# VHH binders against q9y6x5: the designs that were tried, part 317

Target 1, 379 residues: q9y6x5
Amino acid sequence: LPPKLLLVSFDGFRADYLKNYEFPHLQNFIKEGVLVEHVKNVFITKTFPNHYSIVTGLYEESHGIVANSMYDAVTKKHFSDSNDKDPFWWNEAVPIWVTNQLQENRSSAAAMWPGTDVPIHDTISSYFMNYNSSVSFEERLNNITMWLNNSNPPVTFATLYWEEPDASGHKYGPEDKENMSRVLKKIDDLIGDLVQRLKMLGLWENLNVIITSDHGMTQCSQDRLINLDSCIDHSYYTLIDLSPVAAILPKINRTEVYNKLKNCSPHMNVYLKEDIPNRFYYQHNDRIQPIILVADEGWTIVLNESSQKLGDHGYDNSLPSMHPFLAAHGPAFHKGYKHSTINIVDIYPMMCHILGLKPHPNNGTFGHTKCLLVDQWCI

## First folded at step 14 (VHH)

Design uf17 (framework vhh_8dlx_2)
Fold by ESMFold2-Fast, scan of step 14:
Structure uf17 (fold): chain B 379 residues (1-379), chain A 121 residues (1-121)
Amino acid sequence: as target 1 above (379 residues)
Amino acid sequence: EVQLVESGGGVVQPGRSLRLSCAASGFTFSRYAMHWVRQAPGKGLEWIGNIYYTDSTYYNPSLKSLVTISRDDSTNTLYLQMNSLRAEDTAIYYCARHYWGEARTSFFDYWGKGTLVTVSS
């Protein structure tokens, strides 16, 4: 029987939540599996970019989903989560479900992972759900498990996405222990439901399951605002993305816009595209705008308004607050092993190895995940 | 203070057309994409479409042939034109301001109070 993998994402699950809250179901999962304590995600530390990096093994400049909000001046196309289904945006990379379907006689299944309801290189996930936030975790899980058991060709790669704890992280902030405790307990209960469902259906013993996330969360405040309208008049530029990474498309000379911005706030770095730090791997794509503003951790860029966000992400990917974790269980994984850190782009070549797929060229390093796998030596 | 005020709702007969308006104030309207959303009795929220500051429009595929979204930046007004109205179009219609950089949590940061459209014979 071919190997099977279920990839689960809980959006915005900050790695250190595992140390500050109790997760009995997740701890039982880890006890018989592996835990990576920190996953260093890609810049910018946003939902669509990092979800696509997980399944392509590429930096954002290489896979083309460089933000949650993008604009292409030539075609006048806009990208956001309300209009994310144009293949134009997704076609700069080949995600793992496409490779799974085209390279082997196999099917893929998807419950709302970003990009899975879009035909990419004329290939859409064999089974998928169109994105709808009102669909319960239970319904998503029921569809995934049905497809894992009742498909021909067999479903060998399945994805499941859930919006929490990101939504509550934004609303309450990660330092609100009372509200975050309630939300995270609910997430742990959903993990318990997941494991129970897989056991009841006879899937648990032969299925590889990865539970991960795309980014973390940091505390924001009305005392930490950068008013962009105090720096520059809006008539000089088009704003493509705002906070905490602002994407600026100048309407006048680029140097003139840069000079108006460069010393406006001690809590914001201003970069011409070619001066963006190499460590971000965020430069070589036409969708990256001519000027990028990067706010310091916990600072929010605003347009002469207050912010209702008590938590946010998108900040520098070197910040531990931006890091998710990865836990995994199944026949491919060691039992009771704890690993410190991997890069989020390393997940893709590991998943290709588990599934027996030839990875497309990518930015991940298989050696970084070898210690997690039973068929590899960790030295 | 950001405010969005919908108007133009009411009782209309099946097969007729209706245009809704949304008056925006308290922000520079021309800088933002704007959305229309509806909620039918006992149903969840349904996204209708949006219009960007470039005048590029995007629609819910199930509604694309039945609706047109437009804007007038000189009057800070968003419009929704609806054609061939059916009983299923009975809903409260909301306009909403686009939210930058937020994915899978919310498409919008500010909403109006809504305007009721009742399609009845």
Scores: ipSAE 0.724, ipTM 0.875, lowest interface PAE 1.2, mean pLDDT 93

Design uf18 (framework vhh_8dlx_2)
Fold by ESMFold2-Fast, scan of step 14:
Order: C-alpha cells, then structure tokens, then sequence
Structure uf18 (fold): chain B 379 residues (1-379), chain A 121 residues (1-121)
C-alpha cells in the first residue's frame, strides 16, 4: 500500500519551550525519530499564512494568504478567521492534500488544519471536519485515526490541528512559567495519547508522523505600546490589519500617509510596499497593502487604547522567538537524528517525497531536509 | 473604556421577526468590523456574521436566509434583523468587535454581556 503521513500542528509552539520545560512523551517520540531544533517560518509569522506555507511550500506573497486579516481592493472582499471559507482566498496555491487526491488514487483526511474545510481548485479534503474550536483533541484524533484505518481509496495524507499553546501564549505570555508549564504538560500528555492511540490501532510502525508548529510567541507589555492614532489621523487611511504588522490602505496620496508615519516611533518600521525588505518575500501580491508597519519584537500597535495581549507573534521571521520546531517519526525518518534548522517552506517538498507525489513549483529546497530521510544520502 | 451593549431581546413567538441592537462606545465605531455571535443553552458559540461596511457583510451559510446585519455609523449602532424565528433560535446573542490579525484563538477582542432571545409560544 502507498506510504502514509500524519501532519500534526500545535499552534504557537515556540522552539525553545523544548529546552525550558519537560516533555517526556515528546522526548520518547524524538529518541526514535528526528528533531529539527528551529524551523524558520515565513513573514508574517501568523497562523493562517504559515499553516498554508507548510502545505504548499510557498512564501505568503506566492500562496496568497498574506495575513489573518486581508482585503482585496479589486473584488472588495474581506478575509478573517470568522469568514475564511471563500475559495477565492485559497486558490492562489495547491495544497498537498489536493495534490495527493489528484495525482494518485488516494484520499486525504483533515481535523481542522486551516484551509481543509474549503474547496480549493474545486477539490476539498476527502474527509474533513468543519472548524469548531469546541471540539476536543480526542475527538479530532478519533476521526483522523478512523479515516487512516478504514478508507478506500486509502487515506495517505492526514492533518491534525490543535489551538494550544497559542491561545495560552497570548493570554499569559511565554514568560509566565507557572501557567505555561501547566499548558505545555497538557500538550505533552496529548502527544502521549496520540502515540498510544496509533500503537493500539496498529498504525504506529508503518505511519510517518510529523509534529510541528506555525510560529513561536514573544512577551508583550503595557509598557511597549505604539499608539497609531498619535502618528496619523484615522481619516487618512483604512486599516486592514493592526498588530504587530499593520496593513494601511491610504484614502489620500500614499506618499502623504507614508510621511506622517515614517518617523512616528523608534520601535516600528514603516515600509512602502516596494521597500519591504527582500528577505521577507512579502511584496509581490495585490493583497499586501500599499504601506506596511512592522513593530519591533514585543511591541504592540494600538488605536488609542490598551492591549489585553501578554504574548504575540507576527514579528520578523529572523527572530528565534518566532520559530517553531519539527519532530518526526516513522519508516521514512532516521532514528535519533538531530538537525539544527530548516525553512518552513522546505516541509512541503519533503512531504511530497515521502508520499511519492510530484511537488508543484515551490520555494522549498529538498536538499535542506534530505538528512532526515533514510532513503537519501546526507552530505 | 470600550463598551458594547446589546438590547432588543425578549420572548417572541415562532414565525415572527425581531431586531437586536448593539450600542458601541469608547472607540471609533466606523473603523471596526463588527460581529454577531450566539450561544444556545448547553451549546457552544455560533458565529452569525460580520459587517465591514454596507456592501461587505458575511454570514454563516446556515443562517444567511434568516438574518440581516446592518450598521449605522452616525449613531454607533450595530443591528441584527432576524426573520421567521424558530425555537432553535433561542440563545443569548452577543455583539462583538473585530479582533485584528487573530486566527483560531478568538473571533473578537471585546464583546457585550448579551441579550436573551427566547422563541416560544
């Protein structure tokens, strides 16, 4: 039967949590598998953009999910978490579950990975759950394992998404050791449940499992606020996204708006779209607004009010605090191998190789992940 | 202080219509998309819809034919018009302010205490 892969995401799992807290179940998983200590995600370091980059191998400017809040000036459509089901937003790329279903006589299954409850290029995941935050990890796991074991054509690619530790990272901040210790222990217990369930169902020995995340988390403070209303009157622009990357659509001349913003705060960089640093790969898409503001790590952009956030992400992708990790186990992977760093876009071509799929053109480099794989020669 | 105050709930007979209001204060209302969310007894939160401007309204597909969301920026008021009310529409209805740039952790950053709608004969 063809190779099988389960891709698991714990949202907002900062890489250095692995060094500051104990994860007995995750460490047992790693002992017989591989660990990539840091995954350099794409800019902006937000949930929807990075989850879509993992499954497409593309920078945000190429796959079109450039933020969690977006506006398209031509169609006048808005995108947000609550209204994310319009295929228009997702159709600029082909995610791996679509490729899996179209290239081979195979099925895909999804427990709430962003985009899997949307028909993309007229193809929806063969089995999926509509997004609902109230559904337990256990119910998501039960559905995924049932579909992996009882489907025809066989489910060869499955995804499982969980909102923690991101929700708690925002609420408590990553420096709250008491609360974060409790949250991360629960996640480790869920990893233990996952492994035990796969063993009980006879799936563990023949299934490739990747555990990763989309971004990290950094500490915020009421002492680190940038009041945008002190920089510019709101009548001059429409706000499309706010913090820590603000997306500004000018109502007057773009240069006038830029001049009002450019020197407002020493803790915020202001870019005309064409001046956004090339290293971000965040320029060549109509959904990227004419002016982008980028706050320094730990700074929050506000509109003349306080912020409830004690932790946040979305910052510069060169920051280690924004990096997740990747751990993997299964017949495709070496045992007990540790790798320092890969790019998040490298995950897609690696997954295509494991599944025997021809990847769509992408920004990943297969060579960066080949040392993880048993069927590859590592230089 | 940011405040959202819902009103217009109460007991209503099946098949009738009801309009809920949400009065916003403490922020520039016209800058924010606004949401309606409800919670039926013993159930989770159900998103009803949101409005950016008059031409940019989005609905839960299951509810689109039954509800209309509108806003009046001159009075800082959000409205939810409900038609053909059913017993299953019994819920606490919440007005909520759009949460910039968040996904999967929260739909909104501020919300009111809610207004109870009971559909019964």
Amino acid sequence: as target 1 above (379 residues)
Amino acid sequence: EVQLVESGGGVVQPGRSLRLSCAASGFTFSRYAMHWVRQAPGKGLEWIGNIYDTDSTYYNPSLKSLVTISRDDSTNTLYLQMNSLRAEDTAIYYCARHYWGEARTSFFDYWGKGTLVTVSS
Scores: ipSAE 0.742, ipTM 0.886, lowest interface PAE 1.3, mean pLDDT 93

Design uf19 (framework vhh_8dlx_2)
Fold by ESMFold2-Fast, scan of step 14:
Structure uf19 (fold): chain B 379 residues (1-379), chain A 121 residues (1-121)
Amino acid sequence: as target 1 above (379 residues)
Amino acid sequence: EVQLVESGGGVVQPGRSLRLSCAASGFTFSRYAMHWVRQAPGKGLEWIGNIYETDSTYYNPSLKSLVTISRDDSTNTLYLQMNSLRAEDTAIYYCARHYWGEARTSFFDYWGKGTLVTVSS
């Protein structure tokens, strides 16, 4: 039977939480596995874009999920997490669960990973749960482990998604040590439950497990607001996405809109689409709007009102506060190995190698993850 | 400052139609997508649908044939038209303002207090 892999995401798990808080269960996992201390995610540093980059190995401009809020002017279709099930949005790439199902008569299983409840290239995850935030971690884990043990063809790739610590990071901000300590301890306990359940079911020794995240979190404040309505009248544009990366669709001449915005705030960069920095790899997709505003770390773009957010993400992907980590354990991985940094797009070709799948063309570099794997040579 | 006020609820007989309204104030209504959500007694929240500033509409597939969402930006009003009402449509109906750019934490940033619809013989 082919190797098996479980990919777990804790949304918004900032890499430096690992050095500032105690994680006894996660540290036991790492002791017998590998740790990548920083994962450089893709721009923009948001949930849907980065979760899709993990499973496709592509920059956002290439896989087409370029934001959590998108608009296509030709079809007049809108994308948000309340209307994310149209395959139109997801069909610009082939995620790993689709490749897994099509190459060797294998099954995939999914508990809430973005995109897994959508048919992509006419293929939906063999076993999946429709997204529902009210479903407990335990119920998601119970379904995943049941499918790993009781499927034909066998489930060889499984995903598990959890909304914390992102929800609490937004609510309290990452500098609230009292609340974040409580939240992160609960996450560590869930990791302990995961490991214990896999051991109890006899899955632990033969299953590869990756624990990672899509982005980090930075502190925001009512003292760091950019009021977009003080920059430009709302009648001049359609707003597609707001903060910290605003996507602007002009209703008048693009240059006129740009000129009204370009000097409005010292804490916001304003780009015509063709002037977006090449290092972002955020230009070559029709879903990227003609003008993009990028707020400085910790600044929130608002529409003449306050913001309740004490933490946020979406900022420049060079910022360490935006970086998650990656930990892994299993027969494919070395034991007790620490690595400094990989790119989030490197996870996909590594996972394809572990599963024996031929990867679709991607932006990852397999060489960057070789040192994590027992069957590879690394100098 | 931001306020959403639902109206039009009440007791209605099975098979009848009903139109709910939501009056918005304290923000530029025409710039936001708006949602309808309901909660039946002893049940969780059920998303009904939304309408964008472009007038594009999206519906819960289980309800699509039974409901229509529309808006009047000149009066800052959101509407929910319901047809062929059944006992199972008994719920408190809420309008909610769309939340930009966040995923998996919250779909809405402001809610009304709700309007009760009771479908009874």
Scores: ipSAE 0.744, ipTM 0.884, lowest interface PAE 1.1, mean pLDDT 93

Design uf2 (framework vhh_8dlx_2)
Fold by ESMFold2-Fast, scan of step 14:
Structure uf2 (fold): chain B 379 residues (1-379), chain A 121 residues (1-121)
Amino acid sequence: as target 1 above (379 residues)
Amino acid sequence: EVQLVESGGGVVQPGRSLRLSCAASGFTFSRYHMHWVRQAPGKGLEWIGNIYHTDSTYYNPSLKSLVTISRDDSTNTLYLQMNSLRAEDTAIYYCARHYWGEARTSFFDYWGKGTLVTVSS
């Protein structure tokens, strides 16, 4: 029987939620599996970039999904979550479901993971759902489990994506204990439903399951706003992305735009593209704009308006508030093992190993995850 | 403060064309990408398309041959041109302002109240 893997993402699940709230179902999952307490994500700490890094093992400058909002000046194409289905944006890397389908006589299945409803290098997930936020977790789970049991060639790699707790994290902020407690309890119940469904269908004992997330969340405030319109007149540039990382395309001399921005706020760093810190691995891609603004944690860049968001992410990836976790269970994983930290790009080569796939060149280090796996030796 | 007002709906015969308008006020219209969305009776929301502040347009692939989105920044007006209308196009049509923010959490921060289009023989 070929090895099987289900990769589950709960968007915006900050790592320290595990220590501050009760998760009885997730705790039972971890007790007989593994937990990585912190996953250091890639910069920018945003949904599309990090979801694509998980499945490619690449930094954003290498896989090309460098933000949730992008612009290509040569083709004049725009990218956002409302129009994300052009293969042009996704073709700079090969995600694991494509590798799974091309290296072996195997199928992939997907319920809403970013990129899975797009043909990438002329290959789309064998079974997939077009993105629709109105589709329930239960319907996504029903489709995934049906495809895992009833496919030929067999589905060996499956993905499942859920929008919470990110949506509520933005709306209420991570410090709203009453609302976040309710939301996180609902997520724990969904994890319970997932485990029960897999057990009922006879999948649980032979399926590797990874539960992870793309980023965390930090508290924002109306007292922590940076009004970009007070720094520079909008006629001097085209705005490509706003907050907390603003992407600026100058309409006049780049140095003039930079000089208008560089001293505008003590809570924002302004970079010419070539001056972006090397540790971000956020420089070597044409989709990264000539000037990038990076707000300090908890600060929001606005256009002469208030912000409805009480929580946000996208900030410096060294911040613990931006880190998700990773939990896993199945025949490939140890039982009751806890690990402190891995990089989000390390997930891809680990998944390739579990599935018996040859990974494409990537930025992950297999050694960082080997202690999680039963067929490997810990140093 | 922010207001979006759709107009141009009504009862129209199958096969005809119709143009909807959205009048924007209370913000700098030229700074924002704009969207058209519809909801048929008993159905979920269906994204029709958008126009970026750079005038680039993107459409739902199932509707691309049937619709055109345009804008006039001098009058703060967004347009939706619909051709070859079918009974399935019966819906409330909404104008929506693009939300600068996170993927998967929210596409729009403000909506109009909608305009009803009924395609009937």
Scores: ipSAE 0.649, ipTM 0.840, lowest interface PAE 1.6, mean pLDDT 92

Design uf20 (framework vhh_8dlx_2)
Fold by ESMFold2-Fast, scan of step 14:
Structure uf20 (fold): chain B 379 residues (1-379), chain A 121 residues (1-121)
Amino acid sequence: as target 1 above (379 residues)
Amino acid sequence: EVQLVESGGGVVQPGRSLRLSCAASGFTFSRYAMHWVRQAPGKGLEWIGNIYTTDSTYYNPSLKSLVTISRDDSTNTLYLQMNSLRAEDTAIYYCARHYWGEARTSFFDYWGKGTLVTVSS
């Protein structure tokens, strides 16, 4: 029987939540598996970019999903959550479910992971659910487990996505311990349900399960706003994305727009595209706009208004508040092993190894994840 | 204070055209993509379409031939032109402000109270 892998994402699950709250079900999962305490995500630290980096092993400039809101000046196409079904946006990389279906006679299954309801290089997941936020975790889990047991060719790679704790992180902010405690307890219960369901169906012993996330969350405030309209007149540029990373398309000379922005706020860095720090790996793609503004942690860029957000993400990927964790259990993984840090792009080549797939060229380093795996020598 | 106020709804006979308006205030309208959404009696929310700050428009494929979205940034007004109205177009119509940089948590950060369109003889 070929090896099987289920990849689960809880959106916006900051790594430090594991230290500040109790997760009895997740801790039981980790006790007989592995924990990576911090996963260094890619910049910009947003949902669509990082979810696509997990399944491609590529930086955003290479896979082409460079933000949750994008614009391509040549084709005049826009990308956002409401129109994310155009393959144009996703075709700069080959995600693992496509590779899984094309290299072996195998199927892939998906419950709402970003990109799985889009044909990419003319290939869509064998079994998938169109994105719908109203569908319960239980229904997503029921479909995934049904497909893992009842498919021909067999489902060997499956994904499961859940919107929390990101939605509550934005609404309450990560420092609201009372509300976040309630939300995180509910997530831990969902992890308990997941494990129990897999055990009841006889899948648990032979299935590799990864639980991870795309980013963390940081506290915002009405006292930490950057009013962009105080910096520059709205007629001089087209706004492509706003906060905490603003993507600016100039309507006048780029240098003039840059000069109006560069000293506007001590809490915002302003970059011409070619001056974006190399460490971000966020420069070499046509979808990255000519001027990028990066707010300091906890600062919100606004257009002459207040912000409802009490928590946000998208900030510098060196910030621990932006980091998720990774936990895993199954025949491929050691038991009771803890690792400090990996890069989010390292997950892809590790998953390819577990599934016996040849990875496409990627930015991950397999050596970084070797200590997690039973069939590898660590160092 | 961000406000979105829809208007132009009412009772319309089948086959007729109707234009809805959404008056925006309390924010820099010209910097946001805007959406139209509807909810028919006993049904869930149905996305109609959006218009970006570049004037690019995207529509629900089921509705593309029947609707046109436009905006007037000088008057902070969003429009929905509907043609060949049918009984199934009976719904409360909402305008909504695009949620910059967010995915999967919500498409919109603000929306109005809606305007009722009833298509009947």
Scores: ipSAE 0.608, ipTM 0.821, lowest interface PAE 1.8, mean pLDDT 93

Design uf21 (framework vhh_8dlx_2)
Fold by ESMFold2-Fast, scan of step 14:
Structure uf21 (fold): chain B 379 residues (1-379), chain A 121 residues (1-121)
Amino acid sequence: as target 1 above (379 residues)
Amino acid sequence: EVQLVESGGGVVQPGRSLRLSCAASGFTFSRYAMHWVRQAPGKGLEWIGNIYPTDSTYYNPSLKSLVTISRDDSTNTLYLQMNSLRAEDTAIYYCARHYWGEARTSFFDYWGKGTLVTVSS
């Protein structure tokens, strides 16, 4: 029987929440598995880019999902959460569920993971749910476990996505102890439900389960706003993405737009595309706009209005507040092992190894995750 | 203060056409993508489509060519043209402003109060 893997994402689960709140169910999961305390995600530290990096092992400039809002000037196509189903946007990489279906006689299953309801290289996840935020965690879990037990060819790779704690992190901010405590306790209870369901169905001992996230969250404030309209008139450019990384498409000379922006705020860095720091790996893709603005942690770029966001992400990927964690349990993983840091792109080659798949060329390093795995020697 | 006000709803016979309007104020309308969303009685929200500042439009495939979204930036107005109305089109129709850079939390940051469309004999 082939190895099986369930990849679970809780959107916006900042790594240090594990130290500041109690997670009895998650701690029981970790006790008999592994914990990576920090996962260094890719820049921009946003939902769609990082979810696609997890399943492709590629930097955003390589896989093509470079933001949650994108524009292609040649085709005049727009990308956003509301119109994300055009394969054009996803076809610059091959996600693991496509590889799983094409290299072996295997099926994939998906409950809401970004990209899984899109045919990519003419291949869609064997079983999937179209995105709908109103579908409960329980219904997503019921479908995933049904498909894991009752599929032919067998489901060997399954994904499960949940919107919290990101939604509440934006609404309340990560420093709101009362509201975040309530939200995080509910997530821990959902993890308990997940483990209990897998045990009841006889899946727990033979299934590899990874629980991770795409990014963290930082506190924002009405006192930390950058009004873009104070820097430049809106008639000079088309705005492709706003905050905390603004993507600017000039309607006039690029240098003139750059000169109006470059010294506008001490809390924002302004880059011509070719000057974006190499460490971001955010330069070599036509979907990255000619001018990129990067706000400092906790600062929000606005268009002459207030912001309702008390928390946000998208900031510099070197910031610990932007980092998620990774926990895993199953026959492939050591028990009771704690690891400090991996790169989010390292998850893909590790998952390929567990499933026995040949990875597509990627930016991950298998050696970084070897210490987590029972069939590998650490060091 | 950002405000969106829908109008043009009412009772309409099956097979007829109806045009809804949304008047925007309190922000620079021309800079935002705008959405139409509906909610039928006892059902969830259904995305109809959106229009970008570039005038590029995107539609829910289940609605096909039955709807057209347009905008007039000089009057800060968003329009939804509906043709060949069916009983299943009975819903409250909402105008919504595009939410920059967020995924999976909300497509929209501001909503109108909605306008009721009832398709009946």
Scores: ipSAE 0.733, ipTM 0.878, lowest interface PAE 1.0, mean pLDDT 93

